# Ledger of designs, part 21: VHH binders against F-box protein At4g00755

Target 1, 377 residues: F-box protein At4g00755, of Arabidopsis thaliana (Mouse-ear cress) (q8lg03)
Amino acid sequence: MDFVNNLDTDTSLSILSCLDDPSDIVRASAVSRSWRQFVVKYSLSKNLCLKLFHQLSNVDHIIETSNDRNGESSEAGSSSLMDTRLLEKEHRAFALLARGCMSSPIESCIADAIRASSTDNYPVESILNTLEKRDRIGRTPSYWSSTGQHKTTVPESLLYKLIGDLCLITEVSIHPFQAYFQRGHPIYSSHYVRFRLGHEKDNSPHYNNSQDKKGEPGKSSIESNYVWTYTSQEFSMAQENRLQSFQLPEPVLCIGGYLLVEFLGRVQTQEMDGQYYICVSHVKVEGRSLAKSFRVENVDDNGKFGLKVLSYNDPKKMEEMDAEAGQDMDAEAGQSQLRNLEQLLNLLHRHPLDVVDYVWPDESDDEYAESEDEAEP
Key: E = the ipSAE of ESMFold2; O = the ipSAE of ESMFold2 at other seeds; V2 = 0.75 times the mean of E and O plus 0.25 times the DockQ between their complexes.

## First folded at step 7 (VHH; framework vhh_8fcz_2)

Design k2 (from d11 with Y108S; at its last look DockQ between E and O 0.01; V2 from the best seeds 0.00; counts 0 for: pae O 15.4 > 2, placed apart)
Fold by ESMFold2, look of step 7:
Structure k2 (fold): chain B 377 residues (1-377), chain A 119 residues (1-119)
Amino acid sequence: as target 1 above (377 residues)
Amino acid sequence: QVQLVESGGGLVQPGGSLRLSCAASGFTFSSYAMNWVRQPPGKGLEWVSGISWSGGSTTYADSVEGRFTIIRDNDKKMVYLQMTSLKTEDTAVYYCARYPDYWGTTHSEGQGTQVTVSS
């Protein structure tokens, strides 16, 4: 029963090219051996992935963990047989990628906070605090703060590493910080936010560059060391103390595993010095990490890279087997525990155990009020 | 490179209305948020209003909320500021502006258009 032999090849291609869902490709390949051969021969899985995620056009080659590295007797055959083996390899990898994109989303794809363009009171008010969901731990505030600026046009950025170097990103959420301990309880958000996804330029970090000084406004090693293959539109950010979610117009496949969050347009001055600040209590990234299935290798200067398959296990089946096996620690849970430990170390730095206890400035400010309600004689 | 051309300013009495226009070119307009900023006589620039890349979100300075409306047309690459209930404190040069991002775009604004609110 070989229905493909009964149809015009161009008609079959036209019909199958209308498929929008990876599961439809899998169903087509299961109709008969001839349909599977057809899907492989015409690269329908690869082409579907490219239709959905143009970033995959930069995949230069597929690397499988076993036996491809040492070669096999595939070179003894004709070039037609070698082409068939290459097409089957591509089919397996891109079909796995498509299935991974249908896996369960995780609460946040952020693995680590790397660097801010500036940080006031480093390291106490550093980017690490943005990994914590709460704006305080006990009485200790948890937020990142930029340095102050007299100009509203000086942007700021936060750089994060994602879980793995292949992630499908759908939404970035940002919680601006409200300084509940300052008079007037100001909110230090920005007018706009923009997101970039990308990869490092080089496997060897540029540590000896004395020209790019970290922390200086308008200059940073971030510009020198990263390539952004996706740049979002500029979203409006509200001056509101809530987690604000910015859904990307379409899901984006991040190659290389780096996220840059840019804050554009300063809004709020601090009363004590009259300078504009940007402060953020939390950043999270909703999406799916393909780290269990894939690794990105050898991104070159043209953006081309190798896509290494780590495991062909179905991501959904791996999730089911983990649940059946018991209460083993999830990789996401392990990352959350690591972030909590880093936050605790930062908070211990803020409040050393040998230091005399102190009161927060808000308690001191309760004895002194400043209000514009007294205006007008 | 980037060009922003404001128009529509003029002299108006308090309580009057005026519509400013901004024509944009030289960049992918639909990817950027756009802003109106103003410079009152003898003072620095102050932000008036902003609109997200799609036009789906607008925001306003407290002093103009309820009186000014920002609108964009991505097909025509235009931004507008509809001003009503004008006050003498609204007297300023108004600029259409795009904020710089961290990755090398420069703050861009036009030559401005004068709005004078005077009895």
Scores: ipSAE 0.487, ipTM 0.831, lowest interface PAE 2.5, mean pLDDT 76
Fold by ESMFold2 at other seeds, look of step 7:
Structure k2 (fold): chain B 377 residues (1-377), chain A 119 residues (1-119)
Amino acid sequence: as target 1 above (377 residues)
Amino acid sequence: QVQLVESGGGLVQPGGSLRLSCAASGFTFSSYAMNWVRQPPGKGLEWVSGISWSGGSTTYADSVEGRFTIIRDNDKKMVYLQMTSLKTEDTAVYYCARYPDYWGTTHSEGQGTQVTVSS
C-alpha cells in the first residue's frame, strides 16, 4: 500500500518545515527512541542539510574512521540490515555536520596565500603580505601589488587556501593599500570585488600555478586548475584606507577549501608611470571551520566526493562526541520536544481527522508503515 | 548573449537635465555591478558612475559628483543615469557597461547614446 509511504513523506515535509535550525534535528532525535527512529528513517538530518547547502548533494558516500569496514564485517545476506546501517551512518554524519555549522567558533579561515594573477616587484609585494592586518612594519610597507596596466578594465585576483576542506564562510574583508610614500597618498583600490569558492582540479600540474610577477593579467593557471562552485555578487569597494567587510547574503559551505578574490575595475594611477594598479594590505575570511570533524576525499570530474567523518582526528573522540551530543541534548530534549509538539498541534488544527494517527507512533516496536494487516473493515 | 541598450540622450542647454536608461538582458543582472562610461568628442573613455549589485552603494567620478545620480531596478533589469546641471563638458557618447573578469564573463557595453550640451 502506498498510502502509508505518502503519509510518511508528508509528515517528513511538515517536520522539516517546522525546523529552521540544523541542530534542532539532533535535539529531536534525543527526545525518544520513536523520534530518533523517525529522524533516521526519513533522513531528516540529511535532507535539512541539503536544503541549506545544496552542494552536499554531491556527497557520494560516507567514510568513517572508527574501524567500521562494512566490506569485512557486514553480513552480505541482508539488504534490509545494510539499508538500516546506511541510514544510521548518514544520520550520524549529517547530524554532526549540522551541529558544526551552528556551534563551531567563528574564526579566520585562511591557511595560506597561494598565488596572485600578477605581482609587481615579486616577491617583495606579493600576496603573502595580505595575511597580516597591517600596511607597514616600521618603515617597510606591507602590501600586495598588481602589475601596472594602461586600461581600467584589466582585472586581478588573489588565491587562498582555507584552513579545512569544509568551511562555512560568512564574510570576506579587504583592506586596500594607501601608498603613504607617494605624493598625494593615493589609494589603489578597485571599483568592485567578487568572491569564488571551490576546489582544486585533480591532477593539476603545479607549473600552471606559478605566481606572475610582470606578466599578462589575462587567463592564467588559476582559470585552468580550479573548479568554482560558488560565485558571489559583485560588491562595491570604497576608495578608503580601512578594512572593508563584505558579508555574504547567505553563509556558504566551501567544499575543497579554496577562495578566489577578484578585483574589477582599476581606479588609481601611479604618478610615476601613469599606469593603473591594484594594491591590498590585508584579506580576511571569516567563517566556521569543520576541519576537526570532516575531510573531503576524491572529488571527481562530476563534483562528487566522499565525506570522511573524523572527531578531532580520533575515532574514539568522535564516538565520545556522539555520546556527549546525546548527553548534552538531554537537557534540551525536553524543550525541543515541547516545541515540536506545539508546532504539530498548530498544524493539525488546520487538518483535522486524518493525520494524527500516523504522526505519533508510540515507543513500542509496532511498525505502521510495514504492514496493512491491521486494517479491518 | 549579453545585451545592453542605452537610450534617453539628446540635445540640451547648459544647466538642463536628462535621464539616460539602459536595458539589460542575457545575464543574471542582479549579480553584477553596473557602470556608466562616456567618451567625449576626440577623447578616450572616461568612467562616470557605478552601482553595486543590489543598488545599495553608488560611486561617482569627481567631475559629476553632486550632479548625476545612478539608479538600478533589478526587477526590470534597468540602469538609469539622472543628469542635472549639465555642462558643455558633459557632451559625450554615454555607455552602460560591466567590467570583465578572468572567469565566465566578458566585458559588455552597448552602442551608446549621444548627449550634447550646447547653447
Scores: ipSAE 0.482, ipTM 0.839, lowest interface PAE 2.7, mean pLDDT 75
ESMFold2 (binder alone), look of step 7: mean pLDDT 83; pTM 0.849
ESMFold2, look of step 8: ipSAE 0.000; ipTM 0.256
ESMFold2 (binder alone), look of step 8: mean pLDDT 82; pTM 0.845
ESMFold2 at other seeds, look of step 8: ipSAE 0.000; ipTM 0.154

Design k3 (from d11 with F27R; at its last look DockQ between E and O 0.51; V2 from the best seeds 0.00; counts 0 for: pae O 2.6 > 2, unsure alone 62.3 < 65, grease 28.1 > 24.2)
Fold by ESMFold2 at other seeds, look of step 7:
Structure k3 (fold): chain B 377 residues (1-377), chain A 119 residues (1-119)
Amino acid sequence: as target 1 above (377 residues)
Amino acid sequence: QVQLVESGGGLVQPGGSLRLSCAASGRTFSSYAMNWVRQPPGKGLEWVSGISWSGGSTTYADSVEGRFTIIRDNDKKMVYLQMTSLKTEDTAVYYCARYPDYWGTTHYEGQGTQVTVSS
């Protein structure tokens, strides 16, 4: 080894053995070829990443975009060379992952709302409404509502897809809905909230290949289609009309890109029917996304998967490249406006005459009552 | 498997004090929020108080706020309800409870402890 021929061999090994930060190990490997070879040979970047994020133990193999598997004719006698190439591939991937976890910007990490465990007045009061910060669109209330329950012990859940297959999650925020149009302006929070992070099961359709309609209710498909590799503690939720933030005790690496928000313990009844509801106007998840650098492929029943590297560009440099290419700060606002318009058009297309008052009691007993459970345009 | 054992109930005069205890089992006790619920004679269950997994956040029903204090000790796996200024309307069987998690329908509760406030 080249650093063995260097006069400070024992000192170099001692220094590298003391490094705990994968970014520092990668930077040290740029000092000389001998230091880099040592870091690669002993998998120092990979092992430190595994120490920090135990979910990475499920990485079965690394897939590179420029991979070349054309080596069958010369496979005999090349086992040592293939081992070296494997170690270098692993080093590159885990070094990139470490840099991304340290340098990717903190951002909102929800890409889409998938389904709720129940939805009152579907689709008007669906999970899709939780993607936006406000509790109304024009004159129409915007919130998700559970169905009513006579028992306080019936839980509810909301399922979201994150913006990438690898996200380092730090915080979840929830805004309970205050029914400003009901007497007393009640707030339909829950006693507690809990978060789960995970991935689809092998038999489940991938989010990008799914033909599922957004926001369809279904508790049974949630429990049968997902594997939760992280479950948070149960946080108290206040009966207050504000965005409530729940900092995770430590950042959590979500592999596979799904978030489940569970609501535990119903608090508020609706006066007219005496049933307990949970209503939410907004859900936000913050973290560092590695979506531009990585994708997760072929998750099996044991939770093992292929880690595909999309680009070895530094995540910080990729943000700079996007800004230089003309990406402005209003991209999120533009996407939010498109979602609002899509939602309104869907409502008007399906229910042009009766979009908002289907399940609420009216405030006057002298008005006619209409029920349109299967209304179609 | 979680077991809950309530104790500390008894007969108390109005204005008196009691401290209820709940001994919990299970390796994940410190991940769960815990609650006190009560059942007055001839009435349904009523939520009384709750405490977050860490003990950093407590909540109370309006009828007991300012009079009752919920406390937890995760090392000893204990939850307490310190009751003061007791009224006859506080007469009930008190249960220590956890709400069911998403994957189950189990609402963990003990056998309860009777609190009777009368003169």
Scores: ipSAE 0.459, ipTM 0.823, lowest interface PAE 2.6, mean pLDDT 76
Fold by ESMFold2, look of step 7:
Structure k3 (fold): chain B 377 residues (1-377), chain A 119 residues (1-119)
Amino acid sequence: as target 1 above (377 residues)
Amino acid sequence: QVQLVESGGGLVQPGGSLRLSCAASGRTFSSYAMNWVRQPPGKGLEWVSGISWSGGSTTYADSVEGRFTIIRDNDKKMVYLQMTSLKTEDTAVYYCARYPDYWGTTHYEGQGTQVTVSS
C-alpha cells in the first residue's frame, strides 16, 4: 500500500525530515514512485545535505554537463513544469553528493604542493618533498625546511591543492623530519599544528610583473590569495620520528579544494647556527573525494558557487535499487526494506517525534573579539 | 587589553606546592593549545609546559617533568599549572600563552604571576 496517499502531508514531512542517513533517503525514495515524487517535491535530499554540511547553503545553482542532449529549456511551457524540472535536477545532484560524502572510499586527497611560507635552500628542501613518503631517496634527504629563526614564535605554513573541488576531509597526517645526518639526530617538529580549508580568491585583472617585494613586513601572500572557511583546533605534535595522524573532530567538507597546514611554536635549534627550524618529510590528507562527480564553479565574494555535475556515478546501480524496490517483484531485499519502513512509519504516526535539526559549530575567532558582540547567558 | 589573566603565584618554601590559574576570554578558547612559559630573574623566557586543544596531550620541559602538571577546563575557559616539589630555580614570573600565527602580529600572553621559592 502507498502510505504517502494515506498520511497527512505535515506528518509525512515530519517523519521524513528526521532521516539523517543518505541510505534512509534512498530507502524512502525506493518505496514507491509516490514516495520518490514526495522526496523530490519537498527537497529532502537537499535538506539532508544542508543538515549535514552547512557550507552547502552556498550552492547558488546546479550545472549539468553541456553534453546532455535532454536539457532543452525551450520545451518548458509553464512555470510549474520548469519548477518540477529544477527540483528534479536539485534532487539528483544532492542525492549524489550525499551518497559520495557517506559511501566513497577514504583515500589520499593531495594533488599538488603549492608553496611554503619559507624554504631553506630552495628548491632542494621545498614543499614538493613532503609528497614523498620516504625521508630519503637514494642518498638524498627528502624533506621541506623552513628558514631559521631566532624566536620560537615565528610560524610556518604549507599550502596544498586537493584532488577535487569538493573533498570531505577526515584526517591530516604529518611526518616531522629527523636529521639523521646531524649530531644528536634532532627532530625538527613544532609544538602544534593547525589546518585550514578553503578556496582561491578571484584572479586580479592587473598583472604585477614590474612590482618586486623585497622582504615587506606584514601579511603573507598566502593570506591575500585564499579564503579559509574552516580552521581546525590546534593539535599537539610529538617530537617523534613517525607519521602522526590528526583526526578532525568532525569530517569537514572542503569547497574549492585548498588546504593550509600551519606549524605553531618552534622547538628544535640547529647546532651549527643556533636558530630554530621546522622540517617535515611527509604530509598526507585523507578523506572522500567527490572529484569524479563534481566541480565547483565561480566562487564569488560571498562564497556562493555553481555546483557542476560531471557524472552521475554508476546510475545503473541507483536506478536498479529504485526500480526494484518500486516494483516489489523479485526483490526480497526490497520487500524487507519496505516492511521495515512501513513498521517504522506506523510507529512514528502513533508517537510523533521532535524535529531534529543539525547543529553546526560556531566558528568565532578570538582574532575578532573586539568586533564581535559576546553573548552573555 | 589583557585577554589572559594569571593568578595563584606567591612565596613558597622549597619542596612546597602551588597551583597557578589562567582565566581566558573568547568563544574559541577550546580550539587553542595553551602553554605556560616563565621568566626567571634577569633571564629570558623559557617554555615550561603545553596542552593540546582538548587536553588529551600534555608536554613538559625536562626541568619540570614529574613535578608539574598542566590541566585545562574548556567549559570554564581555564588553564592550570599544578606545581609540586618546588625548587629555588623555579622562581620566575609565570605566563600562560598561545603561540601566534601570521594572521596576527600579537600572541596571547598575560601579565604574569610571580612565583618565589625561598628559605
Scores: ipSAE 0.528, ipTM 0.845, lowest interface PAE 2.3, mean pLDDT 75
ESMFold2 (binder alone), look of step 7: mean pLDDT 78; pTM 0.798

Design k4 (from d11 with S30K; at its last look DockQ between E and O 0.03; V2 from the best seeds 0.00; counts 0 for: pae O 20.5 > 2, grease 27.9 > 24.2, placed apart)
Fold by ESMFold2, look of step 7:
Structure k4 (fold): chain B 377 residues (1-377), chain A 119 residues (1-119)
Amino acid sequence: as target 1 above (377 residues)
Amino acid sequence: QVQLVESGGGLVQPGGSLRLSCAASGFTFKSYAMNWVRQPPGKGLEWVSGISWSGGSTTYADSVEGRFTIIRDNDKKMVYLQMTSLKTEDTAVYYCARYPDYWGTTHYEGQGTQVTVSS
């Protein structure tokens, strides 16, 4: 059953190193103790992850929570025993990462919209509107707009925070905005789109690089605060009012959790001023978030970081467990929404005359509203 | 250093054909979309055609669609514009171009090649 014991080490390494599927290494390590020890000793899980995602070469060390591995202590004195425990720690972390990249649910990975390179009529036409699936809320248009430019070559960008510090990104989708209220119903897309994935530069907790005009986006703020470890090819956009999906050539592991969408080449002028605009109604990012399993600890100046394991629970088994508890999860989701509402009400009670409107997160996939209940002047 | 070198322009009668070429060097050509832009006499630059990084998607200005074809060869780092059914309004200097990204404002284009359509 255990072919590793029947072959020399180099032949066994050659055979096991030919496993290209992360799940095969996980399955192999579960079949026998001898096979698992071999996978651990020769770092096969780590090496597969590095083969698949070169960004992981910057992992400097593994950090485990005390809840999962309370048996590791600082009093281990043997160099050989310490090395074995370090290899086991690495195996556990990278095996979990490999499994998460195969088994975590594919879902929308945007946690927040951060800033745009420019915004017309700020804050009304801001990047925050791109989080909505629709181009209007009631009778009010919902889209981000760049400022106008007479040159077609002035680019624009949108910056997003992803869910968690590690996300395996497969696809980015963009819905250009069609100005249904303008003569000719123009579509304000760009010729091309490009995607960058990366992380925030280190910042002191007492220092904030947001020295732009209050609430205004700025190119220099994005440029000075982020490092892009992946840059896609330039994809063509169609001048069409639909969600356009851009499959990355290979899945990309984003470490640090930031996405920049670049819009290249302006297409459509606005009739009233003759200037070129780019307008977007929705941005969606699909992938597998590893946020429940991992966090990135402080990136140093060389780009090295610690990979903190938050939970060793199998992402697939957690997905299966959540699906089985669907009615319970509905109650839990309702309770979480109620707590958010209570937080808002407490804020209003504390600041009854100064509180700005708070839009409760929409957790349904509603069609666009078609009601005519709102009056216009 | 980024270099774009256009060629293949000339004098042609209306209804004729030309093929423009652009040789690219100094950058990772296969990662970038490429464009043809033109400058008619006494006017500003106008976009003519574009092709995605892989060549799998092409797009054209309304005025040239159906008459012009953009082609790229990533192995040879070449972009072509096959022009047919040429009209006098196609008279312009044609440039091969790469749009700037967010980090910079550098618009890369060559010196251009003159296309003159006249009877």
Scores: ipSAE 0.333, ipTM 0.763, lowest interface PAE 4.3, mean pLDDT 76
Fold by ESMFold2 at other seeds, look of step 7:
Structure k4 (fold): chain B 377 residues (1-377), chain A 119 residues (1-119)
Amino acid sequence: as target 1 above (377 residues)
Amino acid sequence: QVQLVESGGGLVQPGGSLRLSCAASGFTFKSYAMNWVRQPPGKGLEWVSGISWSGGSTTYADSVEGRFTIIRDNDKKMVYLQMTSLKTEDTAVYYCARYPDYWGTTHYEGQGTQVTVSS
């Protein structure tokens, strides 16, 4: 059958709506001008991003700072033109987000160590030491230590600032500290670890000034100054002197740029005082930072925020994309669409019997549903 | 075509517990994040909790964090909301919601289930 110029809107929407990989929508929009217009018209990039990252439902508006498409001044003009400009704006932002989530390099995402819920011998055994990947620098030990506790159920936490307001986090790695200078060389891990992602409260300065300073600046400040919009499951942590990696079940988009690492269940006592401690030599966070492309504006009390686009691409990349889009009616573009369509169908039908001989549906055939789902004997 | 049927609501005392259920049909359940939303008396809809398509990630509104737990079973096409330490402020009609549907809207097709917390 001839696919060039014969795909109707309903068929294209059905096929494209089966995409669950943001990069495939971006590729479809890049290889066909007609498919790009379709992706824009039906908000496919936005809707896929919302499917994958439910936190993006709180985006109130998109703010563009470096875009030649700032012709949004014709408010009294055509209502259809304003709708088109809004859809183009949303498409550009969410397409860039989708590309960033798939194409940005995996890297360490910690910008700063902020504070711990408690610190023994402050500031010497502070959270800052967890940024060093070794448990000593020369002869000087390098680790964070909690204060001691007689109960195993008192948790501890470490707070970090990520690189940028918008980060896709994939993995957190933690190296428990082995006290090589103590008898028995004990390891001060915890039974479980849990991760939270979120943002700083956008409240008045008096929240920051009204923090409890009576010996609990870390714990009180963490609880009172941050909002956590994602919380992982509890991961079992081994009592082993090694970097332990905790892969998130799915990548998580952090809105606001803060990570909390919670340590649950104390295991090891210190011999001299009989109290339980948690000690960590290194924390590493890996993901894709979108800091060069996006910033999160002011998160309100309802969790709504503005998504600010700092830059889209250099002019050379935009020129390349325009050239690809300009080939959508060409026979070569039509064959490229067929290859992308076959990949799309393959994505949807990922199961043990992925290769099935299909008869393409004929809209006049009342039995076409059975031929789509079943190979003929 | 999409059907979401909520159940398990009722009258409970403050401090009590309830477990809400949502049966889903008419769509590829395992491909969608699911949410609970609620409508308190005389107020608009309020988001309560969300769970990723795989069930690996959960989120909660500040007002219910630590008291409510969202759970999904992709094999049974069910989503649950385990509620504990209920307060009078939790009184509302609770709806489960599929999120998103590629059209930027969430389906609220069920009747909801009434939760009333009072003495």
Scores: ipSAE 0.000, ipTM 0.164, lowest interface PAE 20.5, mean pLDDT 72
ESMFold2 (binder alone), look of step 7: mean pLDDT 83; pTM 0.852

